# VH-VL binders against Translin-1 (tsn1): the designs that were tried, part 46

Target 1, 220 residues: Translin-1 (tsn1), of Schizosaccharomyces pombe (q9p7v3)
Amino acid sequence: MNKSIFIQLQDQIDKEHSIREKLTAEVDLLDEKLRVLQLLLANCEQNLENQEEILEALEIIKSKTRGLAELASNFPYYKYNGVWDRSIQKVVYLYLLASWTGRLDKSLRPTYSLLSLSEVGQILQVPVFPEESTFHLSIEQYLHAVLSLCSELARQSVNSVISGNYHIPFEALNTIQKVHSSFQVLSLKNDSLRRHFDGLKYDLKRSEDVVYDLRIHKLV
Short names: E, the ipSAE of ESMFold2; O, the ipSAE of OpenDDE; V2, 0.75 times the mean of E and O plus 0.25 times the DockQ between their complexes.

## First folded at step 21 (VH-VL; framework fv_praluzatamab)

Design s2 (from s1 with heavy chain N58Q, light chain S32D T99I; at its last look DockQ between E and O 0.02; V2 from the best seeds 0.00; counts 0 for: pae E 22.2 > 2, grease 19.2 > 18.9, off the site)
Fold by OpenDDE, look of step 21:
Parts: sequence; structure tokens; C-alpha cells
Structure s2 (fold): chain C 220 residues (1-220), chain A 120 residues (1-120), chain B 112 residues (1-112)
Amino acid sequence: as target 1 above (220 residues)
Amino acid sequence: QITLKESGPTLVKPTQTLTLTCTFSGFSLSTKGVGVGWIRQPPGKALEWLANIYWYKQKYYSPSLKSRLTITKDTSKNQVVLTITNVDPVDTATYYCARSRYFVFDFDYWGQGTLVTVSS
Amino acid sequence: DIVMTQSPLSLPVTPGEPASISCRSSQSLLYDYDYNYLYWYLQKPGQSPQLLIYLGSDRAKGVPDRFSGSGSGTDFTLKISRVEAEDVGVYYCMQADEIPYTFGQGTKLEIK
């Protein structure tokens, strides 16, 4: 009456496949929304008129992220996290960027600071630091997001100069310096993070160069 | 004021390709968050969503009809075109185009619809 | 696909009386904790559908306040506090939580 071992294994394979498909479907929808938000935030210092669209995008992404969290919570985190890690990293990144640039809410007040992992979790209303068996924002995802933010800040610092916002490069440099100093005290075991961190040196240099040029021209 | 209008053949033979054009005014597909969708309704039946296109690159198709559907846009002309290949009598319906807001996913403005009959 | 089921399919109402239409989804729309991707449309006789409610409870522009949407998860309700003659038509619920967007069967509201 019992299924053979091979039949049982096939059933498990099919089940896992089904789960991955469901998760992937949700992640795909999330990714599309993330791309739109990324576009909206790409040059957000130059145009405040798109704030309504940004807020809408943030809310939708929050909802979808929570939905994904709920779905994923039914399954072992370590088994399926590969399906959403990149996307969740991007979610965190975009929220960090929105907060840094003052686009997270209606206040339109830049903070020029980093949200903590806990703060991001609170904003998204998803767990942080729970048991590893359930969905959560991971430290690795957060750290990747922070590094991505630094890269974007370096990029936007140049764009801000073009738009006449000469204080942005200074704020960007300050943030990148702090991140760089903080990462130096971390014991990174993840090879991907190490490689990404190596890129931070370049971002720091870029940011320093922009600020240097502005100082030479007495703009800051 | 926002308006949409469907145009195309009202009679198509089976296996042929149906091409419908939505011409709209009062909004632009260059505006972020804006899209156009197609919905059809067989006579006396419920509504069926077909496809959406947006200002950027996003296109969505009904999975059951994806192989037969193509949606394109001409932003400069304020037009969206839907093509349905290999039509069958079952495709007989009133076809509507409607404006869609991406972040809300609604259809807030509709065209008058055009009845398309597929018959030999 | 998410199946949307409306009830009743036919709704005779006396003018001035309230009306209520139910819409159930085969899957929970709870994956959106902040918003329900549920919409209500009205198709008046011989006309195109028109949006009444979006995101479960938000009233579309120009829609009278006698219309209201409520519900979450899998159960949603459209209410008309006082039915008027102009409210005659077929009401559809729609979900946009997953592709494809799917509609209910429609509820035909008629005046007694």
C-alpha cells in the first residue's frame, strides 16, 4: 500500500518544483514593479513631481513583499531563499534610496542617512532576525543593498551637480565613507559580499573626486 | 477629457488575423504609470481580459491566449494595437480598450467597444 | 487562474432600498496586505463597463457615495445604500492580483 521509495522521491521533487514555481511567479511580479520604482528613483533629485508615483510604487512593493513573505513563511527558508534573495535585496536597496533621498513619504525631506535593517523590516512589516526556518530579511541582503546604495549615490552625485544640487555629492561622500568604515570592521564570510565590497572602494573614489572638483570651483 | 475608441474589422473569417486599434486622447503613453488594456465580451457573456501595455516595456497577456496575442503601441499617434491570430468563432465578441493605471491595476476609462464577428 | 464567483447572479431591487453583491475569489488576495486588488465595474444596458470601486474600497472619480466596497482575503462585497433607476445593469468584480486578470460572472441588477 505504501509507495515505493522512488515514487515518494518523485512526489517530493514535484512538490518542491510546484513550490518554486509559485514563489517564482510572485517574485516575477515583484521584479517588474521594482524596475519601475528604480526608474522613478534614478533621477529623483531633479524632479519632485513624480512623488505620487513613487509613493504608489513603494506601497505596492511593500504589499507584494509582505505577500511573498507570507507565502514563503510556509516553507523552509534555506531551501527556497535563492528564489527571492536578489529581488528582496533590491527591495531593501530601493527603500534605502527612497529614505536617503527623502522620497519615502510625503515629507520630501532627505535624511542623507541609512535605515537600519530593523527599520527597513518595520517599514516593510516583514521579520528580521527570526528563526532561520521562516522568511526574513537577511543581514546579507541588507549589506548588499547598502553597497548598491553607495554605488547609486556615487552615480547620483554626478547627476546632482548637473542639476545644480551641489550639496548632494557631499552628503553622498559622507554616507559612503561611513559605510566603508563600518564594513571594515565586519567579518564577511560571504564571497559575494566581499566582491561587492571591493567595488565600494571605487565608489568612494568617484565620490571623492566629485567633491574635490566642487571644492576647487568653490561650489561647496 | 479622456477618451478611447476601438477600430478595426467587424467581420473576420476563421484562421485569419484580427487587428484592432485603440485610439485615445486626454492622456499619453509616455506618462509614467499609464497603460492601455484590451477586454472582450462575447454576446451575453462576462468580460474577459486579454492584454495590457504600459508606458515602459511591460506587456501582459492572458496566458491562455498568449500565443495568439500581440499588443503594441505608437506613442506618437496615441494608439495601441492588438492582433489576434488564427481567430475562431469563439473569438466573436465586443472588444474594448481601456486606460489602465499600472500601480492601481484598474481600468478607469473605457472605449465604446467594437463588435467583431468571426464567421465563414 | 483565480476564479471569481459572484452572488447573486440576479438581483431585483425596489428603488430606494439597499443592495448587496458578493464576490469570492478562489484564492486569497491577502498576498497584498495593504490593498486588495479587487475591483467593481458596472455595465449599464447598451454601454461600456465603468469603474466603480478600485483596490477593494476606493471609490472611483464621479462615483456616488451610495456605492461602497468592502472585504478582504477571499470575500468582498459591493453595497448600494439606496438603489436608483440609473443603477440598473450588470455588476462585475475583477481581480488583478495575478495574471490573468479575471472577472466574476456578473450580477444583473434590475428594478422591481
Scores: ipSAE 0.013, ipTM 0.520, lowest interface PAE 8.7, mean pLDDT 90
Fold by ESMFold2, look of step 21:
Structure s2 (fold): chain C 220 residues (1-220), chain A 120 residues (1-120), chain B 112 residues (1-112)
Amino acid sequence: as target 1 above (220 residues)
Amino acid sequence: QITLKESGPTLVKPTQTLTLTCTFSGFSLSTKGVGVGWIRQPPGKALEWLANIYWYKQKYYSPSLKSRLTITKDTSKNQVVLTITNVDPVDTATYYCARSRYFVFDFDYWGQGTLVTVSS
Amino acid sequence: DIVMTQSPLSLPVTPGEPASISCRSSQSLLYDYDYNYLYWYLQKPGQSPQLLIYLGSDRAKGVPDRFSGSGSGTDFTLKISRVEAEDVGVYYCMQADEIPYTFGQGTKLEIK
């Protein structure tokens, strides 16, 4: 049996647990700030005065994402990337949303468009190419974030009518339609990503219904 | 501070026309997406929706009462007027006006209500 | 016309206990996959109604988080996690999916 081998295996188990605990603690701190930014951006159409809070939250999230990247780069990427995968999807998603809504800078000018994966990586100052670091933003994280953006845009379309901002539903529909068309030409073999994409039709219908109701009632 | 207040007669005879005015402040019907609705509550009974009017002339009436109801607005006076023709004792109720949000279709601020009794 | 059916019609509760009111519509109120044209109002004694919940589950401004709305399609529930004396009154559900907008019969919540 060789008891020395079992002692060495226990030391490895303890080391891996310690690494995972360190990474999880950092991700938990990131997650708390992600919740703050998500709340701020959910109401941003109705509250232009929260812009300084949004910019502060974006900068803190950028700093914590970079800190996580530095910590994670000390360890094998594919062994531990599950620890941060969902949280990094949310980081990307919130940056996409901030850009789309015009909250990424002081101009308050919505782009109504998607940042590319490369642009997100440049803004966050983290790698998107595997050869440049053991930590990186993945294409799967980005694609999930794009789909989450569409769900939020459909939700904000309804709220924008309540607030009297009838321009937003048309821009949201345009974005969701473009995403839907683009994803249809992708060969999605990842089960999680495919299931996420399958739900996009409901966001599309929701956004279409808002726009069509506005047009049939001559509100625009 | 959003407020609405109903005004009109408290006693009306059968066959007469009932005219109720909603005067409001803290919002305007020139604001896109804003409207005013009328809801009534017969004594001891549930609420019954009557009509809504929105900022861009959109009007909605309860189908069973449509031939007797007219809703109008005067945006400059912050007023909405409901007219009910040929009243009958079954029209006895407390009448409320309330702010409505278009596409949400809720009633998020209500007036205090005015009791109208239809009796000979 | 969409018929809104509430149960129970009378709900005696002890302060501090939870309360649950159900509302069923005669047809689906679903607008999209997570929004329903379903609303909850409270009419306190001697007062006009006040909005508690809109679009199925969203709390109106100033409504305490002990109130929550849930359900989808045809079956909806209003829950009060801890009833307070000020919660006494008649609760109405309403639909706005189709005109005429219609209310449930009301549920009278009272202290027992």
Scores: ipSAE 0.000, ipTM 0.403, lowest interface PAE 22.2, mean pLDDT 86
ESMFold2 (binder alone), look of step 21: mean pLDDT 94; pTM 0.957

Design s3 (from s1 with light chain E98Q; at its last look DockQ between E and O 0.03; V2 from the best seeds 0.00; counts 0 for: pae O 12.6 > 2, off the site)
Fold by ESMFold2, look of step 21:
Structure s3 (fold): chain C 220 residues (1-220), chain A 120 residues (1-120), chain B 112 residues (1-112)
Amino acid sequence: as target 1 above (220 residues)
Amino acid sequence: QITLKESGPTLVKPTQTLTLTCTFSGFSLSTKGVGVGWIRQPPGKALEWLANIYWYKNKYYSPSLKSRLTITKDTSKNQVVLTITNVDPVDTATYYCARSRYFVFDFDYWGQGTLVTVSS
Amino acid sequence: DIVMTQSPLSLPVTPGEPASISCRSSQSLLYSYDYNYLYWYLQKPGQSPQLLIYLGSDRAKGVPDRFSGSGSGTDFTLKISRVEAEDVGVYYCMQADQTPYTFGQGTKLEIK
């Protein structure tokens, strides 16, 4: 029995839906663990006793990211990458934050330093520049994650003054300034990335204001 | 300039508790990503790792010695203390403290070492 | 425990000539695809150890470029392109992949 063209098209639609369901289920499980890690890192300057929880959450995130990579590598990357794009941005962002705050063991970088895209890929055991169209960390995911890091550093800069941690605002400003300078030499044709970068000026100003206030009051 | 120095007894009797203090300068354990470790070397033998402590009070112990080891820190005094309970002549060694970097788990600066002899 | 085995245990060398020290681990020390949790230390006569190489191949601060680390997984090599008199001492490899962190038995480099 011959199938009509529409029956064949429906079969492909059903297959693609099934693939997206599998990928979305894995992403949903990853997102739940990302929320846990995000909470732990958001207050890590005030909670020095949560290091074991942070390390455990990082290992769970790595394991789930590897699981997603394994599943996703069975399918065309550019057809399905939108399913995990935002969640992988958050994975990269949280690893950058864990490394910057000195909470990531074996991070390859000292505290207050940025991991490169290649270093994040090494730590997660996920390709960055594959020869084939397989699951990988994209440049755009990394750039969005770096910008999200700057927003969080500006926020933590404010909170660190309240906690008496006057060193954090200077380290945060230094990082945000480097990111700002680096992004200005990039040609940002991606609308989403350009809009995200436009917000960096707010984070820079907030961080500068905190440092200026500390200088005027001679707290540093 | 980063320096570390070990202090403590040079002679200890079996069954006693050995307490060693590492006093350091040029860095602080309030700095994220740094820690101090203890390594010993019996006379004429290879190095043996004992324990590490890092800025967040996270601690690592050699598993076979963990029941006898305690590592603590006093960040305000720039000191790390190692205690070894129920010592035995096999614990005779030169004891070193060393700075450790959490992001790579190395020992990049070492103290001069202190020889501890366990003898009745 | 991860066993670290060094070869040779004694290495007489003429000044100005190269030297090579081997270290083998009982299991892979590869952290990702580029880095190994392997370290090299030099203990000069009468001194405490000093870090030469970390993460398999990276030179520590102040270490001359005549020292190089290579290898991956379970087999590692420390090379000295031209030995100087100040290089004499005992060389140790170490792993930090799993506790307990373990050292090799040492390689004594001597001037012949």
Scores: ipSAE 0.083, ipTM 0.665, lowest interface PAE 5.7, mean pLDDT 88
Fold by OpenDDE, look of step 21:
Structure s3 (fold): chain C 220 residues (1-220), chain A 120 residues (1-120), chain B 112 residues (1-112)
Amino acid sequence: as target 1 above (220 residues)
Amino acid sequence: QITLKESGPTLVKPTQTLTLTCTFSGFSLSTKGVGVGWIRQPPGKALEWLANIYWYKNKYYSPSLKSRLTITKDTSKNQVVLTITNVDPVDTATYYCARSRYFVFDFDYWGQGTLVTVSS
Amino acid sequence: DIVMTQSPLSLPVTPGEPASISCRSSQSLLYSYDYNYLYWYLQKPGQSPQLLIYLGSDRAKGVPDRFSGSGSGTDFTLKISRVEAEDVGVYYCMQADQTPYTFGQGTKLEIK
C-alpha cells in the first residue's frame, strides 16, 4: 500500500537529513586535519624539521578528500555542496600553499608558483569538470583558495623578513600581482568571491610595503 | 608507562544518564597528536566504537549514538569523560577507554574496562 | 557505515601450526595507494583488547614477528606463522577510513 503524500515527504526529509549528517561527520574529521596542516604551514619557512609531519598530513587529507568525494558522488552535488564547500576550499588553499612553499613533496624546493585547478585535481585525484551531479572541485572554490593564498603570502612575507628570508617577499609580491592581474579579466558572478577579491588590493599593498621597506633599508 | 583506567557506576537504571571517567597517565592531551577514545563491548559480543577526543578542539561521535553521547576532557586532570543519556538495557556493556594516535587513528593503549549494567 | 566481515569466526589451531584470519571491508580502505586504514586487535580471555597491527601491515610495539598483516583495498589478512598458547583469544579487525570506526565480528582462536 502506498504511503500518503505527507508520509512520503517526511521520509524524504529524514533521508536528506541522514545524508547531511553522514557528510557532516566526514567533513568534521577533515576539518580537524586541515587545521593541523594549517598550523604546520603557518611558518614553514622557519622549520624544515616538520616536513615529514607535513607530508603525512597532506597524504591523510588527500585520502579523506577522496573518501568524501566518493561518498558525495552518490548525491546531487548542488543539493549538498554547502556541507563541504568551505572545507574543500581550505584543502585547495593548503595544497596551493604547500606547493608554493616547496612542502608538497620531499624535494623541499619552493616553486613560488600557482598550481592550476587541473593540477590540484590531479594531485588530489578528484574531478574538476565532471557532470553537475558528481563531486568536483569547483572554480569558485579554487578562486577563493587563490585569494586566501594571497592573504597568507602577504602575512608570511612579514614573518620571512623577521626570519631573515628576504627573497620571500619578492616572490610573494610577484604571485599576488599575477593573481590580481588575472582576476581583472574574470567575470565574477559570485558575490562572496567579488567581496573577497576586493580585499586582494590590501594584500597587494601590504606585500608592496614589505618589499619597499626592504629596499629602503638596503637589505636587498 | 602509559595507563588508562575507567571509572563510574556499574549499575544504572533505564532512562538515566551514564557518566564514565577515564583517568590516564604517561601521556597528556596537551600533546599534539594524542587523543582518547571510548569503545564498548556487550557481553559476548563484538567491539563498538563510541567517540574520540583529541588535543585539538574537535570531537567525533558514532552517528547512531551522537544524540546521546557527550565527550569532554580535562587536560589538567588527565581525564576524559563520556556521558550517555537515556540509557537502555541494550547499553549494557564493558566500556573501555583507549589512547588514540592522530593521523594513525589506532588505539594503542587500553584501559581494563568497566562493566556497566543497565537494569530496572 | 563500512561493514567489516571476518572469516572464520572460529579458528581451532594446533600449537606450532600457522593461522590465517581474513577481514573484508564493504569499501576500500586504501589511502595514497600506500597504506590502508585497517587495524588488528587481540583480546585475550578476561583482558582488554590490545593492538597488533596498524595501517594494514605495521606491527605494534612489543608484538612478536610471528604476527603479520597484509592486504589492500577491501581484502586483508592477519597471519600467525606459529601459533602459541598465548595467542588464544578473539581477534578483531577495525577500519578507521571513515566514521564511525567499525569492527569485525571477531575471530575466536582456540587451541585444539
Scores: ipSAE 0.000, ipTM 0.497, lowest interface PAE 12.6, mean pLDDT 91
ESMFold2 (binder alone), look of step 21: mean pLDDT 93; pTM 0.954

Design s4 (from s1 with heavy chain Y54H, light chain T99W; at its last look DockQ between E and O 0.01; V2 from the best seeds 0.00; counts 0 for: pae E 18.1 > 2, grease 19.6 > 18.9, off the site)
Fold by ESMFold2, look of step 21:
Structure s4 (fold): chain C 220 residues (1-220), chain A 120 residues (1-120), chain B 112 residues (1-112)
Amino acid sequence: as target 1 above (220 residues)
Amino acid sequence: QITLKESGPTLVKPTQTLTLTCTFSGFSLSTKGVGVGWIRQPPGKALEWLANIHWYKNKYYSPSLKSRLTITKDTSKNQVVLTITNVDPVDTATYYCARSRYFVFDFDYWGQGTLVTVSS
Amino acid sequence: DIVMTQSPLSLPVTPGEPASISCRSSQSLLYSYDYNYLYWYLQKPGQSPQLLIYLGSDRAKGVPDRFSGSGSGTDFTLKISRVEAEDVGVYYCMQADEWPYTFGQGTKLEIK
């Protein structure tokens, strides 16, 4: 057996592992900040005093996403994108949620509106449809984030009644309805995305139930 | 007075496209919380829900039939249209349109129904 | 799909006597502690269906108070306290808890 060939193969394996290790370390740091922001936004109807913390978390996440993008751009995108894929979905999701709830400073959309993929990319200063294999936000990441947003809006509708924000369930229903209609025209070939979309009807029904309860009990 | 009326062919051949029109009066699809649904009843069998369309733009389809169904509306004419592609003898039924109260999820006013027979 | 099972399928009744129709769902239809996504329709001979009861127990507009709906979760009952000749027809329950909306197989009420 030619030992030089196998030593060269092992060296390549070690280099790839080292690259994944560097990327994973950056993703882990990002994930820590994502968990903080997720908690802050889950309670934003219940805690109006947390706006400064939300803005600080958003800026840290933007900075870390930019840092990850810079590091990742040194390497082939499709070889390593699995390292950050779920974490970047979470970044997009939390920015969508922050914008929708009126907690994102300098959002490109008014409260209760959805940012487009292009608008998220502009806000984060990250490419969305590069011609080259560089770090970017993918369509699949965005579509998963939108569906995750709908699940969270359906969940928060219940709590918004408790806090006296009776308009939130109606705005949540409106958003989920628009997403549902928009996804109906897509040809979803990605199995994970199709399964995620198939569950949207439960979020829609849950949001409809909250609105109906408010009308039956004449709270609006 | 709220009324709905179905119109369309009474006889359709297999593989053809069935187009049904619901014409209604006494309400408008511009009213929040209002929709129109389609329900069919094969001869001697139970009712089967097909599709709904609502005031905003929302469209809902029975999952088992969704690839064959299209529902549209013309708010200015008070009409809702259901299209079923590639019909088969199993699609033989009386087709009803009904007003839907979206936030209650019922069908509170029904048309008279129209029998559509699918045979070669 | 949620399966709706009615019993009995045929219900001969003497005018003036009570009648009871059962409907069971394959999963809970409970929306809130007070309401269920269950509906009752009557299809009189030669007519289209008409709404009788919505949300488990609320009577539709113009429905006589001799009709009542009860039950919760998976077991529901439509009662007619005093059957009249005009009550003849096929009774259907429907669920709207999830898509597709589904109907029971029907209960034919007849005067014996």
Scores: ipSAE 0.000, ipTM 0.419, lowest interface PAE 18.1, mean pLDDT 85
Fold by OpenDDE, look of step 21:
Structure s4 (fold): chain C 220 residues (1-220), chain A 120 residues (1-120), chain B 112 residues (1-112)
Amino acid sequence: as target 1 above (220 residues)
Amino acid sequence: QITLKESGPTLVKPTQTLTLTCTFSGFSLSTKGVGVGWIRQPPGKALEWLANIHWYKNKYYSPSLKSRLTITKDTSKNQVVLTITNVDPVDTATYYCARSRYFVFDFDYWGQGTLVTVSS
Amino acid sequence: DIVMTQSPLSLPVTPGEPASISCRSSQSLLYSYDYNYLYWYLQKPGQSPQLLIYLGSDRAKGVPDRFSGSGSGTDFTLKISRVEAEDVGVYYCMQADEWPYTFGQGTKLEIK
């Protein structure tokens, strides 16, 4: 009466595949919106006229992320997190960037600081530090996002000089320095994070160079 | 657990200054995207927004009451203070403070409210 | 100021029956095509207002699924699929599209 062991295994394989497909579909939709927001924030300090579009993209991404969270909450986190890790990392990154640049809300006040993991969770209305079996923003995702932010800040630091915003490089350097110091005290067990952290040294140097150049030219 | 509580005088004479304090817990005004708003409700009437204070520096006031309103914060004490000058019996109302979220622009947590009566 | 108009102002309902409250704004509350800065609050007798719906259709934490918000632009609706005794109170819509925030007149829901 019972299915053979192999038939049972095949059923499980099929179920898992179906779940992954559903999750992937949601992630794909999310990724499309992430690309839009990334473009909008790439040079956001040069154009405040796109704030409405940025806010729209942020809200859409929030909605999509919440939708994904709801779907994913039905399944073991550790089994399927590979489907969304990269995308969620990017979500966190973009929200960090939006906050840092003052584009997160109508206030348009740059903070030049980092949102915490908890703050990001609150903004996105998704869990942080829950049981490992349910969807959540992970520490690893957050740390990757922070490193990505530093890279982007280094890049935008250069661009800001071109646009005449000479205070941005200083703020960027300050943030990157703080991140660098903080990461040095972390016990990183993730190889990807360690490799990404190695890149931070380069970003720090780039940022320092920009600030030093500005000082030499008495622009700051 | 987020809580807010209004405190201040329950009876004020006309022309005097009303000072209300909102003491809250479970959140901080140092958190990005957080603020506190004041809303009042005259007996048997609808809700009326008065003022909001931002986690940074921004302050928002009801245009009709702007000249009489001052909102301030003490982040270290988790307090927001609303001052209303030159009160009149028409200012008799239950006053609420509420947490404001500037990402969605709602009031998600409210105090119990305090009834203030303006009478000679 | 944006004027919010609710209807009806009084809503007697039999327990178990559905209820619907309308809210109209004097100008569009739609932002970025998908979201409306429209909110619903419930003030139960002797209590403070509590958030029910934010951004037009999103249910606040802890709010039963029998509550739903719909609408866009200038016309919004709060629906209760099955009214319960605990749903008695005054319902307010609020706009946060512009300062000052403004509330509707309130709709008093009572049990028949």
Scores: ipSAE 0.000, ipTM 0.492, lowest interface PAE 14.6, mean pLDDT 91
ESMFold2 (binder alone), look of step 21: mean pLDDT 93; pTM 0.949

